# Ledger of designs, part 5: VHH binders against Protein LURP-one-related 7

Target 1, 182 residues: Protein LURP-one-related 7, of Arabidopsis thaliana (Mouse-ear cress) (q8gwl2)
Amino acid sequence: MADSETPYHPDPEDLRRIPVDLFASKKLPGLSSGDLGFADSSEHLVFILRKSSSSLKSLLDSSGVPLFSISRLHNGVWELHKGDVEKRKDLVLTVKRTSKRFSKTESEVSFAGESSENLVIKGVPFQKSCTIYSQDSIVAQTSLMYKLRQIYVGRSKFRLTIFPGSIDHSLVVAMVAIFLQG

## First folded at step 14 (VHH)

Design l2 (from j5 with Y104W)
Fold by OpenDDE, look of step 14:
Structure l2 (fold): chain B 182 residues (1-182), chain A 121 residues (1-121)
Amino acid sequence: as target 1 above (182 residues)
Amino acid sequence: ELQLVESGGGLVQAGGSLTVSCAASGRTFDDYAMAWSRQAPGKERELVAGITEGGSTYYADTVKGRFTISRDNAKNTLYLQMNSLKPEDTAMYYCAADQWFGEWSGDFDYWGQGTQVTVSG
């Protein structure tokens, strides 16, 4: 009885999911001084990171609307809350560093609520290098932008590649920001 | 505006140790990524060590295992402990601060004036 392995036809919608690249820079069109921007390949601003205080940051959309607030607790844990820094609403997730070996850092992401999804972030924060894992799958990855034959990384620019998945891009950016600050 | 002032440089024999410090003023640097860079005569400025806001550290391969970067936010001071110094470590050492994640291109937001470290062979 030949087990007719029904050829797994991937959902056409899944095949159409292409990784998205965002480019982080302090120098972007429309970006205010002091902010960090995330732009698409056409240099359109998508997200903005803004400092509110030494322990509080905001993630904004391109129109300046607050999406999330980022805060660091005294115990070293980072929290992401929904909404503005002045009106922090529900806890969305926490990021905790679990290991540090030399320059390599690992952090665990725990989502608030009923979500059982746990993510792990690994990399070297100061090198703008990190990978977000969901079990055995990659959610996102950062890399420094190297020009061929040029040793010099462009002015504070790194690339964030977000792979197809169910996690909102704004959350990915927030997690990356938290990890790179940690 | 953040101001950075380095100190602690000097002449040291090969194999010796030295600690340089960077005092920040004008504002607290607790939310900044900090770094030490150095420049030897005729050479390009290079990143030596970095420390994020959260305390994650980075070291250049040339100084790994010998140098330690640390920060005291209460004192608003950055440190670089240098052990097993070599003549090739001779350089002007600069303190730098970045308002976000740190810089690889050398384009930090703030720079000190530097402190000279000379290692004699």
Scores: ipSAE 0.807, ipTM 0.899, lowest interface PAE 0.6, mean pLDDT 89
Fold by OpenDDE, last read:
Order: sequence, then structure tokens, then C-alpha cells
Structure l2 (fold): chain B 182 residues (1-182), chain A 121 residues (1-121)
Amino acid sequence: as target 1 above (182 residues)
Amino acid sequence: ELQLVESGGGLVQAGGSLTVSCAASGRTFDDYAMAWSRQAPGKERELVAGITEGGSTYYADTVKGRFTISRDNAKNTLYLQMNSLKPEDTAMYYCAADQWFGEWSGDFDYWGQGTQVTVSG
């Protein structure tokens, strides 16, 4: 009597409570040269960052559909717009650096429209240390991968952990990208 | 293709200062994260300093407070100002470029040929 182990389907509500890890890498299956990919724990491509110019980047889904464009203004402010670089739509958010002390950088995220949500990003960009805060809650965090007290020389540049919340993962990735490039 | 050429290395006495430069050609590096790495004889290559596209910097603990990494995008040149040099700073210094935020594994997209810095005790 082979006990048909009913595949444990986690309650969709439970899935919403589990942090999601994405791994950023230049070396992923299906990724074009020059792009940066974000893959899940199963190495499935989820997002793609692509450079369009020195000042313009695109965030794409795994199918290559543009989700957002990232641009830097002369004043140092970063803007995120919906859509492709060529067809920029509505402003979604802006990121402004507010503090730089030693190696620690702080940036403020302002959403366009009536959204009162204010996010703060703190960390050390070059170290791939980035934490996005919503008030006292953590939205997402990046970290280098370590194994046994050593930097894991893996295929990935860093890990992005997105905690359960209302913010779209694509926006999180975009904000992280903006912060890390700053 | 981005090409990196280091210069400015030389012999300097302990306590002295030296600035090494990295001239980029082939394309602009304004959208690249840049870094200096060094390799001493018999040692592994180590990251010394990094600078993001936006100018955020990183320094290894061994050089923190003594070295300054900077970039001039208009000149397409990266710099490393080294002060209070020590004999242990003796190494080949390499310029590196990464398209995406920098690297920790040493897997930069582009490398220079290096410039030798020798600090005498």
C-alpha cells in the first residue's frame, strides 16, 4: 500500500509569509551577455537588468518584457518609470541619496502619486549590503553569499531576500539596483 | 570593448604617498563599477578599493583611512591615492571594471595589466 504522499501544497496564505530569495548573476541560463539576471533558488530567471545607455537601464521580466526604466538625473536623483526606455510612461518612484557617512549610504524612496509610503534604503552599495525599510519593517535585504566564513565564490554576485509585504518584487529589484549603482 | 591601463606605480619609501591611475579606453566607464585590486608576491589577489557608478566607495580594512579611490568620468580615468604607504602595500596594483555594481569574487569584466608599487622599509 504505497502511501501516496499528497504533495504538501502550502496554503497560499502561508506562501505569502515566506521570504523570497533572488540571486543576482551575470551567468544565468538564457541571460544575454551584458545583462544582469535575478534568479530564484531553482535558478529560474525572474528578472533581467539591461543597460540601454550609460544613464538608462531597463528592468525586464524573464520573458524580456520591459517593466521599468531606470534613469539618473543630473542632480543625482534616480527615477523609475513604467515601461521601456523608448516608451517611458508614468513616473513610479524616485530615489535620492540623503546621507553618506563613510561607507554607509542612505537613500530615500518617494513614490509618485498619492502613495504615502516612504521607504528608506541603507547600506554599503559596493559591498552589496542593502536594506530597504518601511518605517520599522524590513522590506528587503541584500547580502553577499558566504560559506563557512568565506565569501562564496559562486555564480551569483549577491542574494536578495524579499520579505513578505505589499511591494511588488519588481519594484524591490529596481530599488536595489538603483541603490547598488549609487 | 573596455580597455584599462594602469600607470603611476613605482618605488616609494615607507610613509610616502603615491597615486596610481587607470586610463580607460574603447568606451566610457561611467556606468561601470570600478575597483583596485592588488597582488603581492606569493599572495592571492585582493580587493583594495571599489567605487560604484554613483561614487559610493569601499575600502579594505588594510587600507582604510590611507587610500582613496576616485573616478573622473570626464577623463575616463580611475585613481587610487595611496598615503602612509607600508612595505606590506608592495604589490602589483590592478584596475578592474564591472558592469554591475562591482565584484567580490574577482570576476570583474575587465582588468588592466597592472602597475607595480614597491614600498621600501
Scores: ipSAE 0.838, ipTM 0.919, lowest interface PAE 0.5, mean pLDDT 90
Fold by OpenDDE, look of step 20:
Structure l2 (fold): chain B 182 residues (1-182), chain A 121 residues (1-121)
Amino acid sequence: as target 1 above (182 residues)
Amino acid sequence: ELQLVESGGGLVQAGGSLTVSCAASGRTFDDYAMAWSRQAPGKERELVAGITEGGSTYYADTVKGRFTISRDNAKNTLYLQMNSLKPEDTAMYYCAADQWFGEWSGDFDYWGQGTQVTVSG
């Protein structure tokens, strides 16, 4: 009697409790030249960052549909808007640098609208290292991929770990992108 | 295509100062992360300093407090101010550009030809 191991379908609720890893790289299958891709652990493309101009970037889904536009103001503040760069819709959030000590940068994220939620991003942008905080909780974290067990993982990739929470993953990616460029 | 040309290298005495420059052409680099790398004879190329699009900086431990990386987007030029130079700083200095956040593997999108800096003891 072959115990038909019912494939353990994790409860969607349980999946929400598991951190999600995205891997950022300029070299991904199906990625256009000049773009930056975020792929899951199975190497499926999830998000695409595209440069539209020197001051404008787009965050796209895997199908190439624009989700958000990223822009930098003259005062150094970054803005995230819904939609593409040509049809910017509502302001979603702003990112402002609040502190710079040596190589360490701290930025504050302010959401537009009635949301009083403020996030803080801390890290070293050039090292592709940052942590997004919501008060005392961690929302997401980036890290360079280390030599794990003598396996040379391409140094050009960094990992984004998104912890369980209510913030949309696309927003997390956008915030990370903004911070790392800042 | 972005082209990078370094200049300003030369011979300097230990304890002296030198500024090297990197002129970009072909396109603006204002949306690029920029970096200085150096390679000494018989050694591997190493990242010296980096600067993001937004102006956040990074320095190798060996040059912290002595070197300053800066960029002038209006002039499309990257700079490295080097103070308190040491013989160990002798190397070919390369300008590099990355279209996104910078590279740690040394796989920058664009490289200059380098400028030689020699520090005499």
Scores: ipSAE 0.835, ipTM 0.913, lowest interface PAE 0.5, mean pLDDT 90
Fold by ESMFold2, look of step 14:
Structure l2 (fold): chain B 182 residues (1-182), chain A 121 residues (1-121)
Amino acid sequence: as target 1 above (182 residues)
Amino acid sequence: ELQLVESGGGLVQAGGSLTVSCAASGRTFDDYAMAWSRQAPGKERELVAGITEGGSTYYADTVKGRFTISRDNAKNTLYLQMNSLKPEDTAMYYCAADQWFGEWSGDFDYWGQGTQVTVSG
């Protein structure tokens, strides 16, 4: 059979190679007051960002189980650890601002351990502008809802698009949350 | 909840300088994104400047290079230093705070009552 004439047989990996959209909002079904939710297009929560009693924040799954804790050191470096804010475990990554020019910010993500190409995040944090790069490839990008013709009446929201790749979506959300706070 | 009180407004001649301040109370604002917005009579409210928890700043094009936003978390106070003031800067200036990342399509979670800045031409 010819390479271009075979019937299409999508493998599960091919179906996983489309972008995934998450929608960040402060008002979503099932979201507690004070939390920030990341939801799918049907408004079902996927991740929750929660502030703790200290300067620490948690990234939680949709059931409220802690995945990561987020902290900012006094030197301005951000750390992501596995687990709950009270029982932080292994360091997963750090984020350091490397450049700021005319409100534009660049930060570097360094994964714990020895074997990683660092990621770069660029954007304007206060405007929720954020793009994550792995070398020349875009890992994820935020966008304003009005540019995509989708309107959520009575809510402020932004869209996070995660492009196909090997980086866990919870890590992408954590990196975006760190960048937009810093 | 978080309460915001502005001060330092007044009458200033064109070309002059003025600093407005915003004191936060009820809780600390260390993990809030903070902003200054302004509204002139008959006009819509506009974002002037913003600053994230981590200190990244944003300025509207109309004030870039003339205004400086800063925060002193130890004093729970936000500042806006305004230089080279113009008559078009005349407005009520509002302190604002957001729990998450800053501006959400012109909305903030908390607002002060404002302080009037009047620039004479």
Scores: ipSAE 0.737, ipTM 0.875, lowest interface PAE 0.9, mean pLDDT 84
Fold by ESMFold2, look of step 21:
Structure l2 (fold): chain B 182 residues (1-182), chain A 121 residues (1-121)
Amino acid sequence: as target 1 above (182 residues)
Amino acid sequence: ELQLVESGGGLVQAGGSLTVSCAASGRTFDDYAMAWSRQAPGKERELVAGITEGGSTYYADTVKGRFTISRDNAKNTLYLQMNSLKPEDTAMYYCAADQWFGEWSGDFDYWGQGTQVTVSG
C-alpha cells in the first residue's frame, strides 16, 4: 500500500515551495494539560512536546508517533535521538551554545555521523526569539503574535515560520524547542 | 504542583542594593523557565528578568545592567540581585515559572505571593 494510513497528503514539493507557519501554544483543542502544541493555522495539532523527566522530553506527531527524544547533558549539550524516551534510537544531532552576550545566544547544531553541514541558531531564548541558519540561508524563524492587552484571552502563542528547503519540519521544531529551553 | 515562596524584600535607600530570592517546592525546579515580574501600584505587571532551563537570561531595558537573575538548581532557588536601586523600582516582586521556554506574554503557569521592595529617597 502506498498510503495505507493517511490517504491524503499535499504534494511535498508544494509545501516546500512556500513558507509553512506553525503556532505554538499551551492551550489548543485536543492538547493534554502540561504539553506544548504546535498547530497549523486552523488550530489542528501537528506536533506535541511532552515532558518525561527533569532533563528528558518527547516530540510526538499528531498521530501519536514518537518522533524524537530531547535530553540535556550535565555539560550543557543537548541531544536529539530518534524514538520515544523509553525506546530511544540513534543520535540525530547535538546542540551546543557557542556564544552568550547579554540576552543574545548563539548555538551550533551538529548532525550525527559524518555530516559536514552544521546549522547555527541565534536569538533570545527567553523571549522566544530564534532563527536557524544553514550557511547563508534562513531555515526557520520565530515571531511573536501581535496581542492587544485588553483582548488577550489567556493563551500564549508564538509563530514558527519554516522556509522552503529540504530539512524535515519535525527536526526544525525539535531544534527550536532545544534552543528556547537553553 | 510547583509552589514558589519569595523572600528578601524590604526598605532600601536609593542607590542601594538588595537581593530577593524564591524557594521552589512541590515539583522539580530544573524543568522550569523562571522569571521575576513586578507590579507597582496603579501600573501593569512588568517582566523584569527571566532565565531558561538551560541558563539563558533576559532583562527588561529598565533594569539591564543593574539587576542580575540567577538560579541554583541544587537548592531549588531563584535569585534577583538588584543594584543601583531607584525609587521607580518600588514594587511587589513576584517569582514566576513556566513549563515551556518562558515569557508567554506575561502569562506564567505558577506565581509566588510576592515580596515588597521599597526604595526611598
Scores: ipSAE 0.642, ipTM 0.822, lowest interface PAE 1.2, mean pLDDT 82
Fold by OpenDDE, look of step 21:
Structure l2 (fold): chain B 182 residues (1-182), chain A 121 residues (1-121)
Amino acid sequence: as target 1 above (182 residues)
Amino acid sequence: ELQLVESGGGLVQAGGSLTVSCAASGRTFDDYAMAWSRQAPGKERELVAGITEGGSTYYADTVKGRFTISRDNAKNTLYLQMNSLKPEDTAMYYCAADQWFGEWSGDFDYWGQGTQVTVSG
């Protein structure tokens, strides 16, 4: 009886008070080969990033339900759409690289629709390091997991810290994924 | 399955330049993060340079300003242009591919067999 892992739905009230940590890894319990997983501190799978094609990726919940599709345009812009890659619905946001200086990259996030919120992502994609800014506030930040002492935490894992705010965690994960791939 | 084959290694004098290439086959690598790693005799393998799917680059401090990583997706080929080579750059150079964001631990999904670069003092 495959314990139907209840999709992680953070309580909206909790989202407002406490930062949430997600851990990204290619090696997680219940994760299919080729996928990238995001798990909570208890190692419960929360999100799955899956490649559908060379230019299309899907962000899934822990149950495998498609939440968003990620696509790269020829002009270097990334788009996030609602739904499955086969049935892409409305545009949610776009990510465009605005500057590249040495190893540092800056990207701008534009939300579709009436939202005037603009986000900026800064970091070093290949180092799995990025910070999402909303004006002067930090929305989320990634960090490599360095265990100082004895426990060989594989350098393949990185931590995503999502700070309290109004942005859905799935969108944060999507933006991070887009940035790190860009 | 992705296969990687390095080429272009050789003997070069200090201060010289060399370009190594990595040809991918079996599938396209346009959605992979690519990297060059090197291993010198008696030393651990180290990441030299990386490039994401989108073209963002990373360089080790030891090669910054001297090495340039690039990719040609149409040719399914990865390059490393090495300028101002030093004897300490002598190593076996490996091409590596990661299906996602790259691996810092050296645990890339795919590796080439390597090409030898020797810099004489």
Scores: ipSAE 0.816, ipTM 0.903, lowest interface PAE 0.6, mean pLDDT 89

Design l2 (from j5 with Y104W)
Fold by OpenDDE, look of step 17:
Structure l2 (fold): chain B 182 residues (1-182), chain A 121 residues (1-121)
Amino acid sequence: as target 1 above (182 residues)
Amino acid sequence: ELQLVESGGGLVQAGGSLTVSCAASGRTFDDYAMAWSRQAPGKERELVAGITEGGSTYYADTVKGRFTISRDNAKNTLYLQMNSLKPEDTAMYYCAADQWFGEWSGDFDYWGQGTQVTVSG
C-alpha cells in the first residue's frame, strides 16, 4: 500500500513566514541594458531598477510598470513616491543619512503618513552590504554572493534576504537601492 | 560609452604624497559608482578605494587612513589622494566605473588604461 504522500501544500500563511531571497544583478534574462534587476531563486525577474538621471530613478515590476519613483533632494535626502517619475503621487518614505564613520553608513527611514514606523539601515554601500532594522528586528539584509562560497556566482551579484514582516517587498528593494547608492 | 583616462602617476619617495586623477569622457559619470584599483607586478588586481554615486566611500585596509577618494561631478573627474606612500603601494592604478553599486569583484563596467605609481624605498 504505497502511502500516497499527499503533497504538502504549505499554508500560504506559512509561506509568508519564510524569508524571501532576491538576487540583484545587471545581467538577468529580460533585463534591459543599464537596468538593475532583482530576481527570485528561479531567476525570474521580480523588480527592475531604472535610472532616469543621477537624482531620479524608477522601481518597476517585472512587467515594466512603475511602482515607485526615487529622487534625491539637494540636501541629500532621498524620497520615495508612488508611481512614475513623471506622475509622482504621494510621498511614501524618506531616507536620510545620519552617520558616516569610515566606510560604515547609517541611514534613517521615515514613512510618510500615519505610520510611526522608523527604520534604520546600516552597512557599507560600496560593498553592497546593508541591514535594515526595525527597532531590534531585522527587516532585510544583503549579502555578497561570493562570500557565500558559491564559486560560480559572479561577484557582481548580491543577495537580498527579506525577512517576514509587514513591509512590502517593493519598499524593501527601494530602501536597499537608495542606501546602496547613497 | 564612458571613457576613463588616468593621470598623475609617477615616482615618489617613501613617505611622500601623490594624487592621481581619472578624467571621464563620453558621458557624465555622476550616476556611476567609481573606484580605484591597483595591480602590482605578479599580484592580483585589488580594490583600493570606492565611492558611490551618493558619495559614500570605501577603503581597503591597506590604504585606510592614508588614501582619500573623491569625485568632482562638475569636472567629471575622480581623484585619489595618496599620502604616506610605501613601497608596497607601487602598482598600476586603474580607474573604474560601475553603473549601479560598487563592484567588489573588480567586474566594473568601465576601466581606464591605468597610471603607474612607483614608490621608492
Scores: ipSAE 0.750, ipTM 0.867, lowest interface PAE 0.7, mean pLDDT 89
Fold by ESMFold2, last read:
Structure l2 (fold): chain B 182 residues (1-182), chain A 121 residues (1-121)
Amino acid sequence: as target 1 above (182 residues)
Amino acid sequence: ELQLVESGGGLVQAGGSLTVSCAASGRTFDDYAMAWSRQAPGKERELVAGITEGGSTYYADTVKGRFTISRDNAKNTLYLQMNSLKPEDTAMYYCAADQWFGEWSGDFDYWGQGTQVTVSG
């Protein structure tokens, strides 16, 4: 048998990849009324979530170009399609609630196509608690931004941390948006 | 613009039941997250229960198993069914609505004026 003994040194690129933080807010520079923005730490928009009807929403890039449409079926299953709500193309994924115990919810993400791994989302949707798992690894996680003194008329943000991996950030945002609405 | 009006509050004996309702007008609330919050005299307002657009619910630990939030989108009405009531449940109960995902640091986009629930005995 062949032996390979090399000094163990982690790949430098792995050590330099860091989580990406996005901040969700209803009030950001350049954000239209009624939209939800996902921004970087400098409040520059990265993604926009927009309602088209009570059952249809769009995920847009920072320039307002539609990336995906989100639809909720009467049976409670959510679908994500490429493109605008009027020009929906390929189904990308579905999200289905698999358990609910008081406030705790678990949902399963099924990717369309023949070669994809399913994901599990767990949390408390109403409290903006959401963690996306690929098997035992965390893909993304929300956290609340707590203040020592609240502004009783104002609004706050929540943070979405996307860990290094192969899943497109726009898909992560879409899955979070679906889970927190459903 | 969404308007919220609570009703159904009143005096009830400990161990009793009461349902409060919230009628929405001006717009449907089908795509809103909806909630009940309460405030007792001298205390901070607290979230009691919430329900997302898709029907996922949230309950404060103090009311789990006793209270049930529900929404009837066809009637544009939110309900809170309260069972096994305790004197500690005495408070002004407020209906609230949010355009996205529910509570944002203890606040909502729209609030009702409240309905008083008083539990004696």
Scores: ipSAE 0.727, ipTM 0.863, lowest interface PAE 1.0, mean pLDDT 84
Fold by OpenDDE, fold request of step 18:
Structure l2 (fold): chain B 182 residues (1-182), chain A 121 residues (1-121)
Amino acid sequence: as target 1 above (182 residues)
Amino acid sequence: ELQLVESGGGLVQAGGSLTVSCAASGRTFDDYAMAWSRQAPGKERELVAGITEGGSTYYADTVKGRFTISRDNAKNTLYLQMNSLKPEDTAMYYCAADQWFGEWSGDFDYWGQGTQVTVSG
C-alpha cells in the first residue's frame, strides 16, 4: 500500500526560491513492489511511478492518486495525459527524441494547449543522466547517487534536483521519467 | 515473472564476431530496460551495454564501437552483437532486465544464467 502521507503540494513560493531534491528508488518505505518512488530529503514518499498494462505508466502522488499517465506512441513519441491510465484526460505534453548520438539523447518537450513553452531534455537515459532546459535555464537535473560519494546508497538510486521555476514538480518528474525510459 | 535465457556464446578468434541472444519468457520485456553484463574469471561483473524501453543505448567504454545492443520486442529477445572481439572480452555474458530505467549496481530485477564467450588470442 502506498504511504498515506500527505500528497506533495509544493508551495508556489518554494518553487521560486529553493531547489528541491527528490530521490528515486525502487526500495522505499511504503513503496509497493514494482513501483518506483520519489522521496524527499526526509525520505517521505512524494511521487510514485507505477506500471500498468500495455506499457502504460502512471505517476501517482504519495497517497496513490493518479496525477498523470504516460504512454508511448508507435512513432516513438511519448505522451503525458492528466489522470489515470484508465481515464486519461487532456494531453499535457509530448516528448519526442530529436537526437541520438552514441549514448547521448536529446528530446524536445512540447506542451499542449496555448503554452508556447518548449523544453529540451538532454542526457544519457540509461545512466539516469538528465537535464531539462528551458531556453538558457536549467529546470531540473538528475545525478546518480553513487557519483555523489554516498557510500551507503545503492548505485541504482538517483537524485533529481528541481530548480526554482514555474513548472510543477510532478511534471518535472514525469518528464524525467519519460526521458529516462526513452 | 520474467525469465531470461542467454544463448549464442562460444569460442571465437580474436577479431571475430559473435552475437549472443537473450530470450525472455514469462512476460513481455517491452517496457523493461535491458542490459548485458559480463563477468570474467576473477573479475567483478561489469555492465557492458544497456538499452532503455525507448531504445536509448549505453555502452561501456571498453566495448564502444565494437558491440551493439538491440532488442526485438516482437520476439521478446535481446541481442548483443559483438565485433572485433578481443581476448579481454572473454567472460560469462549475462542478460539482465530492469523494470524501470536500468541499473548500475548490478541489482537488476531479473538475470539470466549467462552464456560463455571465449575469445582466443
Scores: ipSAE 0.850, ipTM 0.923, lowest interface PAE 0.5, mean pLDDT 90
Fold by ESMFold2, fold request of step 18:
Structure l2 (fold): chain B 182 residues (1-182), chain A 121 residues (1-121)
Amino acid sequence: as target 1 above (182 residues)
Amino acid sequence: ELQLVESGGGLVQAGGSLTVSCAASGRTFDDYAMAWSRQAPGKERELVAGITEGGSTYYADTVKGRFTISRDNAKNTLYLQMNSLKPEDTAMYYCAADQWFGEWSGDFDYWGQGTQVTVSG
């Protein structure tokens, strides 16, 4: 009888300890024109960002089901609500810019309700530079997809790395989308 | 479809100032990221300045502190105020717009025809 290795079944805890990469692109299989997609490393859509108006956007799952609505208020504060743009539900969080100096921007995320978990986002929105902090820990960070030889797809995409933690990935994507538009 | 038309270029002495503008038409640009790029003869096109939907700005190191990008969404107009101009700033200046998050590898969804800025010593 041949000695074979037991099939590997990773624990859920091991999978949660591994950073997750999402790749933002305007051109992906299954992505409608005008939308922005966030895909896994195999180019399978995970989230879709869609515009409804100049101040109203939707974050959708891979099946096109609305997860959140993103609104910009006149005072410059951004709001995230559950649900689609036509049936907005509970307020989830707000994002407010707290500092800007030339290209550098800092924003504060305030969660609605009992959570009281505030996050800070820092970066250069126009250059798709974004790092989300919980206290001094990094929750997520964008990076440009630089390759040494540039034989791969050029810098027409950016990578979002989400580090292990308790914050839903859809919330991370929504916060990145807000910060990069503000 | 968004259309972009630059104006305000011309001849300026070194150390002088000039404002170029970009009028958008066909639709409003208030949910677009906007930018100015420039190309001098024999040089590659370079991003000069950018501004997001929410007003966050970006400047190339070569112009930081001297140039100011701004947008007036009510007038559907983008501006670039250029101060302390140098001969090296001589270039064709292009207005550009993107549906999402500004620059994607130096490319944008929409471009204007350009306006010439010439700085002489």
Scores: ipSAE 0.700, ipTM 0.857, lowest interface PAE 1.0, mean pLDDT 84

